# Designs tried in a protein design chat: VHH binders against Probable acid ceramidase (asah-2). Part 8

Target 1, 379 residues: Probable acid ceramidase (asah-2), of Caenorhabditis elegans (q09551)
Amino acid sequence: RKVDNPDFQPNCLVGGPDIYDPAQSEKVLWFDVNLDLPPRQRFQQIAKAYKKEIHAVFDVLNYFLTIIPGVNAWELIGNMTASALDKGMIMNPYRDEVLGIAEVLDVPLGNLVFLNLFYEMSRFCTSIVAQTEDNKDLYHARNLDFGQLFVWDIAAQSWGLTEALKKVSVNINFFKNGKLLFKGSTLAGHVGVLTAMKPHKFSLSMNAKVQPDIINVAKWYMGAYENTDLQFVMYFDRWLFENCDDFQCAREKIAGVKLLTGAYFILGGANPGEGSVLVRNTTSVQFERKLFDGANDWFLLQTNYDPDKDPLFIDNRRDPGNACMNKLTRANVGMKGIFTVLSSKPNLNKTTVHTVIMSVTKGYFETFIQKCPNPCWAF

## First folded at step 21 (VHH)

Design p4 (from m3 with S53T)
Fold by OpenDDE, look of step 21:
Structure p4 (fold): chain B 379 residues (1-379), chain A 126 residues (1-126)
Amino acid sequence: as target 1 above (379 residues)
Amino acid sequence: EVQLVESGGGLVQPGGSLRLSCAASGFTFSYYSMYWVRQAPGKGLEWVSEIDTEGSYKRYADSVKGRFTISRDNAKNTLYLQMNSLRPEDTAVYYCARDKGEYNPFGTWEEWFQHRGQGTLVTVSS
């Protein structure tokens, strides 16, 4: 028995006023990262540009953690992460890239690395991959939801962390050998990408599981995985875009990589039907959903729950999202249509940092800072 | 071509000290993190220590932590390993290795250290 949130009802904005404004995407700045530069230098310009805002993120986290009396939890976390770094879990060039950022920010390395791991702990996201009616284009979109339990601001009716993260949202053009290699959305201070696209090749977004492998993370902090093949998904994602040139390559690598934590990989390609959701545990693919396969139709929507399991009744973003997509219909798949769906509640909620919409076939990539007006779900 | 030439190995008694050096050429030394690895007789390649491009971050294997110190001189294109309080279990051929420069989640440990010298033998024996 599915129970809706008693406080709010879903509200699909499809069929309503036009809320899509591509000009709003210009608020999220684009930076160039030259992969031919020494790793230490690659992200320093971004760190410099957002130094104040990144520190604000740290301040929110520290404030939250100071609620625990007698323990400097922020320092403790930093120390633990630093210790884990000594075990070689962050490989170059990513480690050196983070070192470069740390130098600019003048923050403890452990704390910065912890920040970089936050996304893997994010439990609330919505990803969509959809095929147009004429089968010519694919659209891939994602809401990044993050900030739960981190300083609810009663006056602002928002999460402090969510608001801070909005201010550090950036887009990146990754260059190699003087040519654009791929595009991505990330948070300033991070070296990984949250959502990315190689134009005319493939696109990817990753959702965390609502039940993270916390034990594995703990073991990681304790150094249990020293000299193992386990990888962080964020760094793997970067690698994927640097080393794969098509949907099939990406899919195969996603299927084969060993991970510290399981995740949902939403993958889009350049050819019709190349849309997939891979449910990964640490060692293998548990489940895969494909466009036009079985019960699946012209789109796939993935939140933070296994496709074959019901979401928590208090966090059902999946059913409303699917309903909203169906209301949109295949005929209206596009930047505007997908934006409208992802701007609909509860897929849009108080933890939504930004919406990314991309089209591999069209080469479109737009990021929108989101705001959920009251009444709105807290998460 | 990447060239790494290790020196400074030899026979030492337990508790003794050695300083290894590595001369690097054929690449921009300051652009790469550097490593020391070792291979004991009959054993596989073991990571020993790592240093970042600027020498601001250093990492050590648990087995050598507190006893070994890694350093570099970018002006001289040289990597160093100060080894103190040597133990018989430290007996191995020590290699200087360059960072591969590319992350590979499917790579082997040996592949990561593919750019390494011929090594220098360190023997710790009474």
Scores: ipSAE 0.617, ipTM 0.838, lowest interface PAE 1.0, mean pLDDT 91
Fold by ESMFold2, fold request of step 22:
Structure p4 (fold): chain B 379 residues (1-379), chain A 126 residues (1-126)
Amino acid sequence: as target 1 above (379 residues)
Amino acid sequence: EVQLVESGGGLVQPGGSLRLSCAASGFTFSYYSMYWVRQAPGKGLEWVSEIDTEGSYKRYADSVKGRFTISRDNAKNTLYLQMNSLRPEDTAVYYCARDKGEYNPFGTWEEWFQHRGQGTLVTVSS
C-alpha cells in the first residue's frame, strides 16, 4: 500500500514542540479609531501609516488583472465601481470613511471601494470557538486565508497577494464618547472589521461561502438594490458592535438582517456555552450549530462549507482541523493550544495571512502574522 | 437644534433655470454631507443629489445628472442646487437634508432624510 508524499499530508502539531511564541511573530500594530470624529477623518491615520503597503496591494491586483496588452483591467474595474457608487451602493458613514482614505492614498475612489468589496467577498477562513474545561472562558480564533489565485511567486513558493496582505494587517480599538467600544482586526484601507470583539460581551468572525452570490454582486453593480435593505457584511458587522451589548442581542440581529450575500457567522459570548455558528443565506438562518447541542461538544470549527456538504477534495480544512482539535482535548484549550491547532497544516497554508485569537471573558485579542514553512499547501 | 431653511423656489417655464439655497444652523455644517431631496405631488421622497463635507465628491440621481449642480459654502453654512434645463417632471417640493451620520440596517432609507427643512416649491409649467 503506497503512502502519499508525507510532505503534503495533514500535520497536527499538537503534542510536539512548543511553537507558541508571541515575541517571534511580526508585530501587528494597534490604532485607535475615534467614532466621534467626522467619518472622513476616522481612518486617515491608518491610511497614512500604511500608504506604501496599501499601494503594494493595489500593484499586485493591477498586475493580475491586466491580462491583455493594452487593456488596463484595474482602471476598468475602478471605473465600473465608481459608476456603481454614483447609484448609491455604499452608504454613509462608510462611504465618507472610504473617501477620507482615498484622499490620503491619492487613488481613484472606485479602486479603493473595489478593494473594500474584495476584502468582503474573498474571505476564506478557519474559525474556532472552544469552551475551556473549567467552563470559565471561551476562546474564539480564526485563520484568515486570502490571496488564492493571485500571482504565485515560484522562488518564494507563496502568493504575492497573500504576502502583501500580511503587511497591511492592523488591529483597531474603536472609541466612542471617550471609551473603548470594541476591538477589531482588519486590513489597512478597509473600513470594516474582519474579526472583532466587544470585551466581556461578545466576539464575531465571518467566513465566506465557497460559492459566492455572484449574481447578487452583479446586480449590485447594475444598481438593482438601490434603496433596499440588502447589504454587504461590512456595514452590518460594524453596526452590530456599535449596537449590541451581549451574545443574545448579536445572535438575534444576525438572524434577522437581510444580506447581499450569504455567510457563516461565528459568534462567541461571555457566558458558558455561548458559542454558535450561524449559517446565513441572504434572508434567513439556514442552520445554527451551538456548543453542547446535539452532536456538538466543547468546540465548533467552521471553514467555508455548509454543515450538510462535503468540502471540495482539494480544500478539506474541516476534517484535519476537527481531528487536531480533538487531539488537543478540552483540557488544553487556551492561547497556546488554539494557536498550535491553527498553525497545523492544512489549516495553515500558503494563503494564510494571520491568526487572531480572542478571549471574550478575559478581553484578550491577539493577532499573529503567519508563515507556512515548506512543505506547505498552496491553499 | 438642527435648522435648515430652503429658498429660491418658484414658477419657471420648461427649459428654464432656478437656483435653490439652504441656510443651515444649529450644528457644525462642515462635519456633514448634505442632500437635496424632492417630493412630487402625491409621490414619495426622491433623492436628488449629495455633496460631501468638503465639496469634493458629488452625486446625482440619473434623472437630473448633467442638468443640476450641487455646491456648498462652508464659510456661510449654505447649500446650493443650481437647476438648469428644467422639465415638468422636476415639479416638486425640494428639501435640503443633512446626513444622519449613522447606519441602521433595520431602518428605512427615508430615515436618511429625517433632518430636513420645510422645503421650497418648484413648479415647472408652460
Scores: ipSAE 0.164, ipTM 0.619, lowest interface PAE 4.8, mean pLDDT 85
Fold by OpenDDE, last read:
Structure p4 (fold): chain B 379 residues (1-379), chain A 126 residues (1-126)
Amino acid sequence: as target 1 above (379 residues)
Amino acid sequence: EVQLVESGGGLVQPGGSLRLSCAASGFTFSYYSMYWVRQAPGKGLEWVSEIDTEGSYKRYADSVKGRFTISRDNAKNTLYLQMNSLRPEDTAVYYCARDKGEYNPFGTWEEWFQHRGQGTLVTVSS
């Protein structure tokens, strides 16, 4: 059932020229978010800085959604989301945080909330957690793939949404009580964190499932989960970094939290062997992969498919990714090596917004805006 | 300590009006969104209305939309709820509430509004 894409062949860049340039990570700006501020004010500086670019994201989405003549789908979605919010479906501090952003952007709250939800549901990514040969360090990295099906630009050979999202990629230092609490990468306008690390504690990335629980999302819009403990990851992920100080704590909380949608949680720790992929449904852990456990070895690679299921033949980033990691070998695990792997096709594709590479043990956190030169997979 | 004291409740006939007040102390009132919640006899806590820090954004439960109006006076640290066209189903103890300030994914709904007053009883009956 595994069919290779006849048009494209995987290309692992390992063993080739050095393409890692840490200076490129400086293109992604860092902002400080003070969690001691009123929620409404926490993200306003980011919103102000990227107001134009965020609006560009809205424009792309609006353009794409203008499929039916005479119907403003973007407005409708916003109104529907607003209606859900009016039913108490989003709680503080996140509500006020989004409100603050919306105020700066001068956009309807519903549309902005929708955008946040969209970011959570459309994380078609490659995540890697890998242990160094000397067992002293662990590296955790992720490609954020976003933008498929949204305005293909034939001339540019790119997705309009992906390009727009590249422009709103940001890094955030989260502060509490005057101290750095954790670091993360996300998109301006988002109140969650897509990829994050508490230095010397743990790191986290989340991949969406190829088959999201759309029904649960629909029920959410209908207010079905009012007064329930089901929630989006955007609420949980920040909470996790605020309340956990080690891998085990994070793992336990990830295992126990109730979610509206299942997801893959890639977790890295500070100690040898602390690397896991938790496959979650809405209520439980379906499967867990651990470093050096069973058939697993020094790394775990997770895309958007269950480990025991084959990926779609048109979206097999898993096998090439694994092969590329194996080619890298454990001896070459590091910022450069992992960057090279995640820059290899098809893990690098036209939907890849950025690459984040973290090392909990080293305290490294670098975000790279990506480009996939032709020929390149569309997604 | 967060203190919220509700007043203005009472017995009213259907179609009548009441204005509830909430005096807040023990925290910076203007920094927090405020809420009205209610609990009818034998029922759980129900969200009624919300107002942001500046009063520019207001939300209402569908059951009270068009009939109730939330407002605040930050200078007086006071939250208000104007209730018009009251119905028997509006009978409940009404609480002024502030959210906990921190989200807890493992917490209960009631814990989110743990900062609430003793409430004021509103009875709508003919």
Scores: ipSAE 0.716, ipTM 0.878, lowest interface PAE 0.9, mean pLDDT 91

Design p4 (from m3 with S53T)
Fold by OpenDDE, fold request of step 22:
Structure p4 (fold): chain B 379 residues (1-379), chain A 126 residues (1-126)
Amino acid sequence: as target 1 above (379 residues)
Amino acid sequence: EVQLVESGGGLVQPGGSLRLSCAASGFTFSYYSMYWVRQAPGKGLEWVSEIDTEGSYKRYADSVKGRFTISRDNAKNTLYLQMNSLRPEDTAVYYCARDKGEYNPFGTWEEWFQHRGQGTLVTVSS
């Protein structure tokens, strides 16, 4: 797991030099998506802008999937996904949105859909919600860790997929009826949102479980589920921001939706104490952590493991993250403080694509492309 | 108001062919993917085929693949379904449908196709 220094210990950067530079967030471009346009046109601008970079992501995935000589696994997966599509398993408007992107990229629809699904299942993230000392503001942040086991570059000491994903990181302003509806960060080619915020309303990030329900995915490919039964989380997230206007609404919808796979939903609101982590299986909330509830205090940190279980020994980002937050103290909760924590190792690792920091109450939304200098954790 | 009017149904022998038509009005036809669905006696609504806005992408249920062909004429606001090699199990009321336009994770398949016509009956019998 460790690179360059096997004896390297977690390193919290709190109390050190100021590493927060808001100007660096400008490297991640903003695009406008007009939800009033026909679905197939909504994301074509982004696809055109990042056509080359998205193809690079496909190339890395294809390389990784080339496990068996003589078998084009990438094509096979695309065909399997196409088969699922033929059974009507992908609903509009998302299907047509992806179709529009596929046309721009000149790739099979099945492959692009697979990419979207892959993003839903393969993320190992750190999410944080924290309340300020004066109880006036809440900060919500996430590291997107993606790329483990996908083409390790020995010379660069980095994951090929992670580097490719950094190049397709984008921010989106979603508009409806000529007005800004919500903001989000995602990857070009993806029609969902990975991290999102409705200013002065609520914010959301979703972490994948380390043990995804592959059985349900297989059943989906076989057409065993109705189109309106088990939902894709990424599509649901976007729907949530289109249909909810506060923390409670979002919480209730998250609790009630049927999901293809379980996930961790990190939710932030506009009012004091409105921070929670909902642990979801496919049908219900297994567990919910709330700010200032029980043993919980002024912040919640969630990775890819159930709160009541120990993380895998080779992937403990939780304990160091918690320690670093405690070192920060409630008095220093803010853009700078949270950035510092999420830039600390091992929460910052070689798979970290970007850091997003949001404040619902302040209307802040910043995305930072990350780099983990050696020595660093591989994942 | 969304209006869809199906036509072309009737009685046909096994192995026969029919061509269904659907006249659309009340919305911008070229902005929406269109669908054919059917309901057999005593059964629920079944998806049959779909076509994108430009006709570049088409999908078929496994049960009709290779036998049915979906097409559209945006200039005429018309959806078509060519049905060949018809089987008794194809007997159903066939509906032309437009998607609801908005994703709803709490909705039903029936609700998704709430915009559909009165249907046209196709009976395949010897």
Scores: ipSAE 0.688, ipTM 0.867, lowest interface PAE 0.9, mean pLDDT 91
Fold by ESMFold2, last read:
Structure p4 (fold): chain B 379 residues (1-379), chain A 126 residues (1-126)
Amino acid sequence: as target 1 above (379 residues)
Amino acid sequence: EVQLVESGGGLVQPGGSLRLSCAASGFTFSYYSMYWVRQAPGKGLEWVSEIDTEGSYKRYADSVKGRFTISRDNAKNTLYLQMNSLRPEDTAVYYCARDKGEYNPFGTWEEWFQHRGQGTLVTVSS
């Protein structure tokens, strides 16, 4: 059963002062990535710009993993991942893109590849897709929650990993054939996208499952998927934006792809009612929740739990998020309203790196570095 | 038009060596990772080795590690496979292949090698 934390009660900011002020938010830079370049060159400009900050992320991960019982786990996982790469478990173009980043960063390749895979399995999030009352716009937004729950940074009063990840948050314009193809938000050093939109076509965010498919990951390291095109979801997402031009295409491909790990796919489109949450295991859709279908209405909110399961008692972002969206009402769906909901505790918490808000219909894409003022949930 | 021409195959005794070459044209060679694949008589394609665009990352099938060395010369648009300590099970037609350059999550393993040459036969027999 759900049990509220009496010392950290939910706090929905809807109805209070207007906190939406994009001029005062910390800037997240935009970079252009030209997909017509050889894969090895595509991400080098971002890697150069964020070299110090990416190394800081590595330092935090190294510190975190050295306190797990046993030998230096960071070095071990790096060596294991390098061995998996030698078996061809990561296919081009992503292998060559990561090699290009590694050249700039001068870091062990296995640890860089692991960083990319870590982002696949550790995306704890709140994602929302919501239809405006006039049916003219659909908004898609998410909080990206990443935290090193073991390493509290006393000076920052936050998690060390979360603070490091804020500094590597980047926005990317992906170009192909000289034209903007899609926009994404990600973390520097990563060759996938965490949140993305093809303007006027569709948008996607992905949330990790609380219990990852560790057996499949172990099989991957043991070579069980050698000579197959089985991949982590973030690589599939890039393919999706390169090869689909509408919501229906994206939905069908998400339903049909084979994946190494399951995830929640939150998909928004350009036409009224085009919003879905597809819950995937490795081979199929387990559940699909759609706007205006059955018990669903004008918004869908997804955290990291299947719709038929209760959240863990210490991590209930679902019920407060739903309550805050209902308090907002459909009439107030927009950049300001959605930002207010996602800045409400506990959907805003000490692991929250950034908020992305997209409007597929208007083509707007904004990323806000988040800070959770005390008193604030640790996660 | 992508063209890959393998050469250097032949008959060799067990324990011997051969050096295969692959001349590339019709594309910017330095932009692509390259592969060697082989097909034994009556068998399917088997991946043998891979080299990245710079030659700094090389990968080998377990069956050939320590015996085969892949290399490339980007100035000559040429891929090489040095094959040492050859065994009868290395008997196959050897193909060089260009990386497809695109990921396809609905594709098949065989699509990765669709850009390959006619092959060069290596026979290892007493």
Scores: ipSAE 0.204, ipTM 0.636, lowest interface PAE 4.5, mean pLDDT 84
Fold by ESMFold2, fold request of step 22:
Structure p4 (fold): chain B 379 residues (1-379), chain A 126 residues (1-126)
Amino acid sequence: as target 1 above (379 residues)
Amino acid sequence: EVQLVESGGGLVQPGGSLRLSCAASGFTFSYYSMYWVRQAPGKGLEWVSEIDTEGSYKRYADSVKGRFTISRDNAKNTLYLQMNSLRPEDTAVYYCARDKGEYNPFGTWEEWFQHRGQGTLVTVSS
């Protein structure tokens, strides 16, 4: 059977039909998590609601990893992770939160803990922070691109893992002392946050580096870093929202934390000029890009590459994304404009799970399950 | 305020057994994972064992696996450590500890155990 090749060229949708429909964000459900409860209880409602969908994620991972001849790699990874848990490599309260989920799901604990760690390493994203022309508002948004490593689903014309992850996308209101503390987007079964905002204070998204410190992760699994100051980054994000109340605090803590692997921290605040991308290695800030710093203007866009490195030629989301933001112009910064840019190819691609759009100043938080109409990049 | 009171220490010969107890008050005991840590003469703190809030998940240092058993009674707000087949290198002050209740990425692992009692001395010698 003859099929024409898809068009793989960038396609900025700015200037075309209005594709922004905020009602679609209501399809990603909100749950309340009370941080005053014992950790074992905090996530059990979400685990009950998504039990079937979390099992489907396990099924995709199991299927992919059993196609390696002679090795059940899914079981092996689960057993290795259970051993790491016994060495104390996952700190409370997060370990007890995962144990509470395991109680509900009736799944091997090692594989559930692995999923939480796996989400740490798989944030292949486009993040944007942009300030409006009148200097009154800052918008912060991101595409989560995930799942490109797992079996192509012919019927869906997408990655099997990506499609499963769309079904576990959830929003959380975190409460402490009876009050809303912050909001986040995550995947059901995960106790960290992927994208978060403390309304009227600050917002954060975190992108992975294309070459993560895999050897450090392996050494950590083997107990090499027991009782060291290296930190698991997804739990740092939650700690940050529990312990900081403004952009300055968040920036200082991001600069000072010791990390197991490097990452890009995209930080937005409530006041004009409060937008930064901090490029971290494991011990320090390598680079910082800021709104209106002479080299940057009204927006910052970050993918998964350091600013002084070229993107891999088959994964250049940086240059098309920047071009589309420039076509949007500063005058059109807003929920609609940013959604349009992030729905433009290749920033929207077949690995894209969802788009989150936030405004710290207005307190808006919208999450959209994405699909990339053909023709579309595989990633 | 958090109160943890250890008891049950003493002098014992190698191969002997002791059972340590820890009475907890000033907090909701069933909400927290509990720990035993020890400090040998001239040494820093060493983690020994932990037990989750419900007693269903237990973990032990390699040096004590198979010899020590941690348990808890949430109705009595009490943590226990059964120590069997004691060795001279087990000589230490033993502390029960509650976790801090929140993760601190800028702290040390010893700060995780800042809520601990006065300790009870275990001496293993002929």
Scores: ipSAE 0.225, ipTM 0.648, lowest interface PAE 4.2, mean pLDDT 85

